Miniprotein binders against Glycerophosphodiester phosphodiesterase GDPD5 (GDPD5). Designs and how they scored, part 11

Target 1, 371 residues: Glycerophosphodiester phosphodiesterase GDPD5 (GDPD5), of Arabidopsis thaliana (Mouse-ear cress) (q9c907)
Amino acid sequence: RTLHPLPVKGPKTVKLQLQTSRPYNIAHRGSNGEIPEETTAAYLKAIEEGTDFIETDILSSKDGVLICFHDCILDETTNVASHKEFADRKRTYDVQGFNITGFFTFDFTLKELKQLRIKQRYAFRDQQYNGMYPIITFEEFLTIARDAPRVVGIYPEIKNPVLMNQHVKWPGGKKFEDKVVETLKKYGYGGSYLSKKWLKKPLFIQSFAPTSLVYISNLTDSPKVLLIDDVTMPTQDTNQTYAEITSDAYFEYIKQYVVGIGPWKDTIVPVNNNYVLAPTDLVKRAHAHNLQVHPYTYRNEHEFLHYNFSQDPYKEYDYWINEIGVDGLFTDFTGSLHNFQEWTSPLPDTSKSPRQLLSQIASLVLPYAKA

## First folded at step 5 (miniprotein)

Design k14 (from k0 with L20R R22M Q37L Q80I)
Fold by ESMFold2-Fast, scan of step 5:
Structure k14 (fold): chain B 371 residues (1-371), chain A 86 residues (1-86)
Amino acid sequence: as target 1 above (371 residues)
Amino acid sequence: SPEKLEEEIKELKDEAKELRKMAKYLLRFLGDPWLALKVRELAEKLEQLIDEAEKTGNEDLIEEAEKLLDEIRKLVEEAIKILRES
């Protein structure tokens, strides 16, 4: 017989809960300003930098495995072109009325996708990580959030559901959206916004496709957010205009299914010649209908920072949080947003002995002293 | 004496303000947002401790805070030096 010692169960650590008192810090594709988007390394960096939610885009492989990947084609952010064995896989499909040619995610099995390596999308970001990281599955993404030392929320997008449903075979009359919700439930996600279940495993489900959000409202009570593109782009599923989906009538309709909207930030505060203009009423009207507003995407680079802010991301955060009044921000630089929010947040009114405060102060400095 | 206590509290408040300035310096010129955040947290907790000492008139607490502030400032300066060399 093999004698093994009784398991020494360490002290039960309770995770630090998600904050709900200030706008949500949403790490857009992870800390992608520093590390290539939607990689394990980018998500781990975002968690270390203090993010509230890690965000991802869900697409599918050919064999129906959910993956974390933004573009429907692999061309721009992977080394697929360097793989001679895949040279014959390039296809042209109709994507929302446009003929797109490339290496589509749904033309590759998960095993094939795992052979690829991610590369940095932007030439002006750090190139040192190119070729280091594979594409991750949605289940691997959920595991990253599960294993975090504190409660970290997830913010998955149901991306291109029309395209995924057209080109991927889903068993038993199921759809792409069914697989997404089934996977979330498998990992313990559910519960209405701010319920005890939601607070234990925070989740927002986002999509640009209103019919997908309506559909999954019969499958899960998890909070949903309708993404809204620029004023010229209609919805991919219903061909509805910006004016229609941001109308008071539409907000009254969609609030039955969603807790908020996620608009492109330039539709809230227009930009001309790298100066911000007067804000629109979008945030005030959404709030009037009890909808949260989580705009995308905040970026710290010169190309995205405006002269009004003296190219200071903290001045941009101050404006958007304190003057515009948004409820969450999708940022490529979650660490800078976390720093801003900590700088401006009062310390909790917890009566601690002076000795305990001194001990806390010493513990904050000690790790740096030993470097 | 009450006058000595008042002067010591003023000096501690000035040191907490200096730590806050160091946090801004770390962020802007050294590019270390994590160290900057920790120094800012330090300054805020020290300000809370000083307020408690002023409110209670506890001279022993003030003396302990002064000693710890000197050590903390030294540790922060050494940490900055180490980071600049890596």
Scores: ipSAE 0.000, ipTM 0.280, lowest interface PAE 12.8, mean pLDDT 83

Design k15 (from k0 with R22Y Q37M Q80A)
Fold by ESMFold2-Fast, scan of step 5:
Structure k15 (fold): chain B 371 residues (1-371), chain A 86 residues (1-86)
Amino acid sequence: as target 1 above (371 residues)
Amino acid sequence: SPEKLEEEIKELKDEAKELLKYAKYLLRFLGDPWLAMKVRELAEKLEQLIDEAEKTGNEDLIEEAEKLLDEIRKLVEEAAKILRES
């Protein structure tokens, strides 16, 4: 036969690619400096503000549906306490050796969770959005990134896997981590760091639980990042100390499974009396082991900005990017970081010739010339 | 009149937006992070003054915004001169 099947039509247009020439701008729980964390509105705002990655925390409902929610309890960031029909659902569980009492995400079905409305975590942030937005599923989060006008990466955290595996029943001998990776694969996510597949749908999988990252290394080649908490907090899964998991020996071990670490920024640059001290060697040692460093969390408020920076978030960005040399930043204020990076390290406009750029510059100067 | 004040604020807002756009293009050729930071500080103050003037109707804030706009224009013109000489 002379007739062949028609080739599958590719997309009519390719989206603007993820930048890889400057540190990654990671919208921590969306643009939550303005809009309540992990809401559709916070993520859409972060995309509009120029973020490279939108970040979320994955937990589970009682019926095994993955949701975007930071705390294991609903108490602080939802109106659960105002729902009289849920008054009898308060429970006490052992969370990493502490008895925590509250309304746990895994004690509610997705249908019940969808009745709740999110409220702002911080009293000093804008309260006008309280009660406007529902909890979103991880699949709804994935569709936000998919529908973006440019390539936007995702940065999901496998949150409290020990707790989720203890209290949620996973069918077929599977675990919480299996459901996360299965959902990512369903939405087309995969590929090793900087591969063609990864560049089309960029992804970092993060967790504070090293065994979860090791486990999923048998399920996906997607790049993983080990989160590191303060110096007093051991790992939730293996009870390993800060000193152990930041040692050169451990970095040599874990680099087989992860592409980077995500430490609390105060473990890189300690703070005393709201002044930053001399930086530790953590970033230099991680880089020596070929690990990227993506610290958390950058916040613009004066409570989080140190006196060294004159309460100016751009001085903090300059310090962390150009002097400390980090590879990515988790920020509640992705727009401010984007503006800083556009002003100080603009991406080359390869679509415009020098003549076209000069012509555009000249046309913009003319309105400001002396009349 | 209040209507004329609103139109004046809108014109300032549009001018500030175009100037900030132009400043970003110029700074891409210089690669000077400290000049970029200085222009950004002035641009932020300008946007804050325009927003405050819009909210309060305070004409004194418009005069201060116009002064900052002129200061940014001078920095942008100097940057353009350096680019032309490259």
Scores: ipSAE 0.000, ipTM 0.252, lowest interface PAE 14.9, mean pLDDT 84

Design k18 (from k0 with L20R W34Y Q37L)
Fold by ESMFold2-Fast, scan of step 5:
Structure k18 (fold): chain B 371 residues (1-371), chain A 86 residues (1-86)
Amino acid sequence: as target 1 above (371 residues)
Amino acid sequence: SPEKLEEEIKELKDEAKELRKRAKYLLRFLGDPYLALKVRELAEKLEQLIDEAEKTGNEDLIEEAEKLLDEIRKLVEEAQKILRES
């Protein structure tokens, strides 16, 4: 759906509501498969391509302004190294037990960060957008969702909270997580999952740090999702193992604070020699504890598409949605997932628009197109 | 001796786990999926070689595992160097 070209205030306009009848299409850092990650352009593209949620990583500037940026260092995805005025700002810090050297987000004010330009993370993606877009604030991200022509959800991650709390001064005895929730409330976000308030402004708050999610459960009833890394990676805050945080006992505990888990997809369906193996019981056990499962990250490049799928992203979507049974997908290519879902699982009330009619027809024909 | 072989296998397993942990931290900071995938593939092959060596007692597989461990270590060190230089 194209954005409205003329925003004229006419008779009462109702935004198209968020769908809740098929797995959530989550635009991981925007349409970052096409446009550099966590830029306004990447998020606008994701909205145009039919995403349900736009996703971001929240970090902080030196002056305590929340920004949309994945890495704790600016080195990989910005032109910071080209700025001679910042040459003396490189620092080494202990990050989760490792000495990391680079230009850290929290060593720069927002004014300084706005001088930088984003560059494409991946050499195999489109390089033409390098240097075109600035870093955006979390508030700027929220205005993108607010101003969308339809209801678009947000999926912010509380990123590196231990690191942000260590290096950023938070006023009034508060911390990073307080600023995140305060900002969400300021923009009208709140409400338990599927409540009327939530449906008007859909939100999932994600983090790899279980203590951050437990903490904010005292601040907001908005649904939370615990992110889970590889089997070898302990939690950054509590040093709990994969086995501990994916146990039935832990799922029974954490379900009082979260509505779901966001595991790395390879922990659900292991990969060997670029072939997928038999799935683990993680999704079945999570569902048994009434937890949704939103795995990350689905990517269309052949390095990420396994031979089982003939390197076809639609075969991967079919497998994960219809055989594995996930409740949401974090994808770098939200448009391809949207097209798949429109053609295989068209939304109700498709009878009145030409696009919706074509989607309904495609749904009837697609099963016969399988080889 | 079998006892010496068992100690070598245990040390290789411990080093492999630590390198895999380091590679995952680097992914979080670099966000480079190609580098992360390559390190993951090598770490998986290393774990397979160590498991096979433990089951069969084949000393040739231990030598192959040590060479692969060294390759992974060098790749992790190069990734850390990139972090320092960028």
Scores: ipSAE 0.000, ipTM 0.243, lowest interface PAE 16.4, mean pLDDT 84

Design k25 (from k0 with Y25F F29L Q37L)
Fold by ESMFold2-Fast, scan of step 5:
Structure k25 (fold): chain B 371 residues (1-371), chain A 86 residues (1-86)
Amino acid sequence: as target 1 above (371 residues)
Amino acid sequence: SPEKLEEEIKELKDEAKELLKRAKFLLRLLGDPWLALKVRELAEKLEQLIDEAEKTGNEDLIEEAEKLLDEIRKLVEEAQKILRES
């Protein structure tokens, strides 16, 4: 007998819910400290290592397909230069007032982009994975979160929307931002922060472009986070200064559209001579306006760990979580943050029903009681 | 003269501010935190030398600050060359 069909039972699968009792562990471009950024392998590793959210950067191909890729050019993190058929595709464009030359994502169709292989950005990280993984689409990224064995949130960035809208043709009078929100809705994402719908499929939409976040507020009630760059960088869309977008007046304005801010961590805790200085009031002021604070980027390499922490990432996590009081952390090393949080702030075991808890208690005490 | 020194320090501060702004943008676009860290260390030394020159009137410190500014400029130009040649 070659046929032995296994009967399939269709019971409802209950996934372990997203935690909400400690700061969010956000896997910046996946577990990219270990595996090349924004690859399926980096995201699967982050999920295995206990991340709350997997984070990505959304850009576009020439044919309007959303992809997960940080740089507007393919040069640094792909093998595009090794593809002789693409040798004549290098272009120069104005990117935020600077002429940038390279192989731009929006000059290649998805079919062409899928021929490329990712390489490690940093010479000091593991080089063994170079050439193993293709660029993934945003839809492929969404399926990774969907198929996770527990509830895993997503944290997509609407990246370079001005550039994407300048160089990609969007059909039907729509924009890059419309395609992003339509794709999220297609995959069942929506709901205001901490609503039942949001808890089933957690999502934060991030951008450095405040006008993109305001625009999509008419399209989705999903929580949004305004990313904030260093003190010298104005917004790419509105040319607004750091002082303006971190003012109390601006926080009162923007809080109607966003649930939090995502500042560069050095704007919260400045650094001098590889020592951290006294923190600024940014976190306290954001909290006073009911805004969450999710700083970027935490990295475990000794070059990024200040002398105050004895180059120990757990001392850095302790400082930022317990002294600074942040609500989430973008980390390249989600596993180290997860380990720290498990040791210092373990999650309650909510998987046990009241009946199971009573049964467990009974098993400990009732053997010594007369029935 | 003291007035000429004050003007030179102001010009150096303005040049440093614009160069560091350009450096931060390009290094962030490249996504190289190692180069960003190196530029930060040089920038901290540059700011310290400028502040000390302003406080003491020591012209030798201005010359050292200009050398650090040129080192940062060279790193920024190398980063721009990488972007243009990729």
Scores: ipSAE 0.000, ipTM 0.441, lowest interface PAE 12.0, mean pLDDT 86

Design k26 (from k0 with Y25W F29I Q37L)
Fold by ESMFold2-Fast, scan of step 5:
Structure k26 (fold): chain B 371 residues (1-371), chain A 86 residues (1-86)
Amino acid sequence: as target 1 above (371 residues)
Amino acid sequence: SPEKLEEEIKELKDEAKELLKRAKWLLRILGDPWLALKVRELAEKLEQLIDEAEKTGNEDLIEEAEKLLDEIRKLVEEAQKILRES
């Protein structure tokens, strides 16, 4: 007779908790300023660099598998054009009133998508990683957050739900949004903002489609964020104008379903001739309705920084956090934001903080500083 | 000679003053916790070596201080490179 093996106890893994005392550092498509967007490597880099949340765009394969991919077409950020076996798969579809021609994610099975390799979107970013990484599934993305050495939140976007529901067959009379929420629940995500359950597995669900956020409010109490595009772009689902969805009346309506808004940063602080103008009242009005504001997208490069900031990302962070007063930032460069936040707003601990150490260094260099 | 030693200590102090001024300015901008810790430890050692060299006239301590000053200089240059390449 064989005795039962002795139980092996691993050490208690106590993960460092998510901070809630300063604006959220949201790694937009991972640390994509350094590594190609929405790859495992970009997400692991973001976690290493101190991000609060890793962000992704959820689309679907032809066979209904959720994937992490921003564009509805594969053309710009994959090597699909180099795959001669896929040359006949190019299609034209109506996407939010625009005819787009390309290789659509939902025209390929997951097995076919896994044959592709990601390439860097911007020629001015590091090209050395092109062709190294496959497209990941949303479940693979959730596994990255789960396996992190500290509590790392997720910030998934329900992307192009109208398009996904038109072109992908969802079983059992359900739709794209149902699959997203079911997958989140399968991985233990849920709970209202700042609840005990939420703090263990932090999550914001984002979308440009207000009807998707209203729909999933009946499926999950997880906090939701309404994304807001350029002033010229109506909502993809309801064709509502910028003026309508940023009105006080609409904020009173939508706050029943969302905890915040995610506007394009140029709608908060307009830009003219590469200079930032006076800020609008959008942040002030959102806060008056108890809505958080998480603008997109902060980028460190010369091409995205304005002359007011002397092309310095730290001056931009200071302005947006301390003068504009935003509650979170979608950044391609999570490491630079983390370093800024550690220096300017260090988290409470029992050891010497970076700010205390900087104060000591300042004291040590003062006798040698030029008067 | 005594005059040569005094001039070397003065030059070292002037060099340290300018470099630590640059380090202070960069640390205000960069906010890197590991860089801050490293610069603090090196700055403390540098100050102690310069003070001891001035009190004792020990040329070996001046050489050690010059090595620490060079190490701080390399960290400052690395910090400036990181800031530019972000």
Scores: ipSAE 0.000, ipTM 0.136, lowest interface PAE 20.0, mean pLDDT 83

Design k27 (from k0 with Y25L F29Y Q37M)
Fold by ESMFold2-Fast, scan of step 5:
Structure k27 (fold): chain B 371 residues (1-371), chain A 86 residues (1-86)
Amino acid sequence: as target 1 above (371 residues)
Amino acid sequence: SPEKLEEEIKELKDEAKELLKRAKLLLRYLGDPWLAMKVRELAEKLEQLIDEAEKTGNEDLIEEAEKLLDEIRKLVEEAQKILRES
C-alpha cells in the first residue's frame, strides 16, 4: 500500500451562463449553412459563432444506438451508394402511406454507419467538406455540448418515432422515446424550464408527434416543444389537422405537456409572389396561452429571403424578433443571427473591449454576402 | 356549360389538394428546403388560378391550372424517383 500526493486540483472554471433575455439562437443541425449538417465540425462552428442551443434529429441504428441524422434514408447526405459492400441493403417500407425505397438508418448497425461519410445536402452550399465527417451518435452530440467553453443548450428532436418504433426492436417493453429520455438522464439532463438544474444544462425536447411529448411527460420534467408543419400536413401519430393542433382548445390541452410550439415560419408569415403578407394570429394566440414560439427555418440564401427585406437576413431578423415577437429561431446561419443580436440587444459583458464591440457593430452595417 | 365548368373546377381542387398533400409529405422526408420552396411557389400560383377561374368562369385559367398541376406532379414523380434510386 503506497500513499502518494494527489494531483493538484485547480479551481473549476465557471462557464458563462445561457442568456435568457433575447430570443434563443438555435443552430439548426449545427452551422449547416457553412459545414455539412449534424457533424461535429458543424456543431463546433455553431458554438464558436455564438449559438445558444445546438439542435439535432435523433434516429436509430439497427442495433438501437441513437444517432444524429435528419433523413430516415442515408441516400441524400451520405456516400452510402458508393459503398459496394452495402449495395444489397436497399429496402422499401411504407412511410405514412408511401412506399419509400432507400438505405434506411435502422437497416445498418452503428459499426456500419460509422463507415459512411456525410456530404452537403444543398448544391448551392460549400461542397469542400464532402466525405470528411462520419455520422455521430447522440451521446457524441451530448459530449460536444458538455465540453463547450460556455453553457450551450441542446435541442434534440424525437424524429419519426412511429417509424423507429415499427422497425427497431426496443428491449424490455420499452420504445424509442424511452431510450432518448434515458440517454438524456444518463448525461445529467432534466429539470423544468428555468429551474436551477435546467439553467446548468439547458435543453428543449422537440417533436412533430404530440403523443411522444405526452408520453415522455411521465418520464422527464424537461421542457418540450410541439413542432407544427404546413397547414396541409396532419400529425404522423394521431392524424390531427393543422386547424385542430393550433386551436385555442388544443393549446389549452397541450400546454400542460409543452412550454412552446415550433411552427414552420410560413404559417406565421405567409408569402405570395416572394412578398410577405400580413402575419397570422398564431404567435399572439400561442402567447395568450403562455406558449413560447420557436419557428423554423431561417436561411440566408436569396431564395429564402423576401423582397420586403431587400433579401437581407438582418432585416428578416429585425422583423421576426421586433415586429412578430418570436421567442427563438431555428437558423442554418447561427453566426449571422448572433451578430445581429449582439448589435441590437447586447448582453452585459465586461470581458469585451470597446474595440471588440465597435468591430461587431461595423460588421453588422456592411452588406452580408449569402455565401 | 356552367355545370361542366363547375365540375372541372371541383375535380381540379380535389386533385390539387391531394397532390400537394403528397408532395409536401415526400419533401418532408427528403428534407430538401429548395425543392419544398419550389413546390410552395407552384402551389400558391395554382391556388390563385383556381380561385380566379371559379370567380370569372374563364376556361383559359383552368388550362393554366392544369399545366401547373402537371408541373407539381412531375416534381412529385422526381422526388419519388430520388427515394427509389441507388
Scores: ipSAE 0.006, ipTM 0.455, lowest interface PAE 9.1, mean pLDDT 85

Design k3 (from k0 with L20Q A43R I50E)
Fold by ESMFold2-Fast, scan of step 5:
Structure k3 (fold): chain B 371 residues (1-371), chain A 86 residues (1-86)
Amino acid sequence: as target 1 above (371 residues)
Amino acid sequence: SPEKLEEEIKELKDEAKELQKRAKYLLRFLGDPWLAQKVRELREKLEQLEDEAEKTGNEDLIEEAEKLLDEIRKLVEEAQKILRES
């Protein structure tokens, strides 16, 4: 009994296209609410759960290989401290004005990084997956999106470009941002927002560093998103204030290079004493400048859900999508967002499954929050 | 005196601002704005206590402010401990 060899290039069926009629469901570091962040398993889970885009943070190994990893140090989300052979690798560097001591990604070759295993960042999330998964490369991440059974977009962050350019040797007078764009082009990514090329391989390139986004605008027409931190945090590359980079003048400037902004959600809807306050005008002003707004990070746990939402993530989604009017959401729980969107804003489909129809009926008959 | 009360509360606010900066630094690694949000809420309560002290001259508000600052310190220390033990 033998199965025929798998086709060299994917299935014969045409892949289901990316939806563009609802806010984008962006799986922040994969389905990391369920499986450790930025692992193959977290990304496969996000795709299974209906995400539009899988999101990652790009850093580098010592030997210049792009990896998917959020922190510049390995200490928090890996078992590096359990590796006695690496005990002498701890270093202190200046990271965005702060002295950080730890095991930095760029002090390890890819071969060494592949010996490590990821662990869950949060004690209140599922600990059963600790030690099961290795760090993946950016190329492995791109392969996950490529091999998905439907069109799945990617949302890579050019993370800590100043730090990566300071500590990693880049050949040929090039830099970190060049390697990122070259890798994207190698895998067929490109095309302006909503072009035919973009729709076949959807991509947003994000960064907190406006100079990196301006730089890569000369290298690729792929849509870019400027990430915006808390009101007291200046930009990491240019030391520009929140007030400056969210001004109407700056939005008019930056819209030449970006299609949207990705602000921390508390800068849109401030929180006080675990209650949400009146929203700021940030979304309205961004939209007035033809910029999309994709806030971060939506999380289902009671620690992140405010009293206004009665600990119900569906009430938070309803508020942010229908009242605030955002264009995309970075979520640790892509499955719950997908369920909400299927129930409340179903895509045109002539062959809806009985389960989808039942879910839609349930959302109409039963309130989201039966107290 | 009212001037001395305002001075002491101002010193507590300055310490709270420093702790908020540390909390934001920790969030860089946790990827989680929850701690910064909690520190911001506690600092806002501290600023409300300063406004009340200016109006009433009530020195009991210093004890209230010190308790809020201690809560901020504990939150930052807990976050640092999580990072160190991870």
Scores: ipSAE 0.000, ipTM 0.318, lowest interface PAE 12.1, mean pLDDT 83

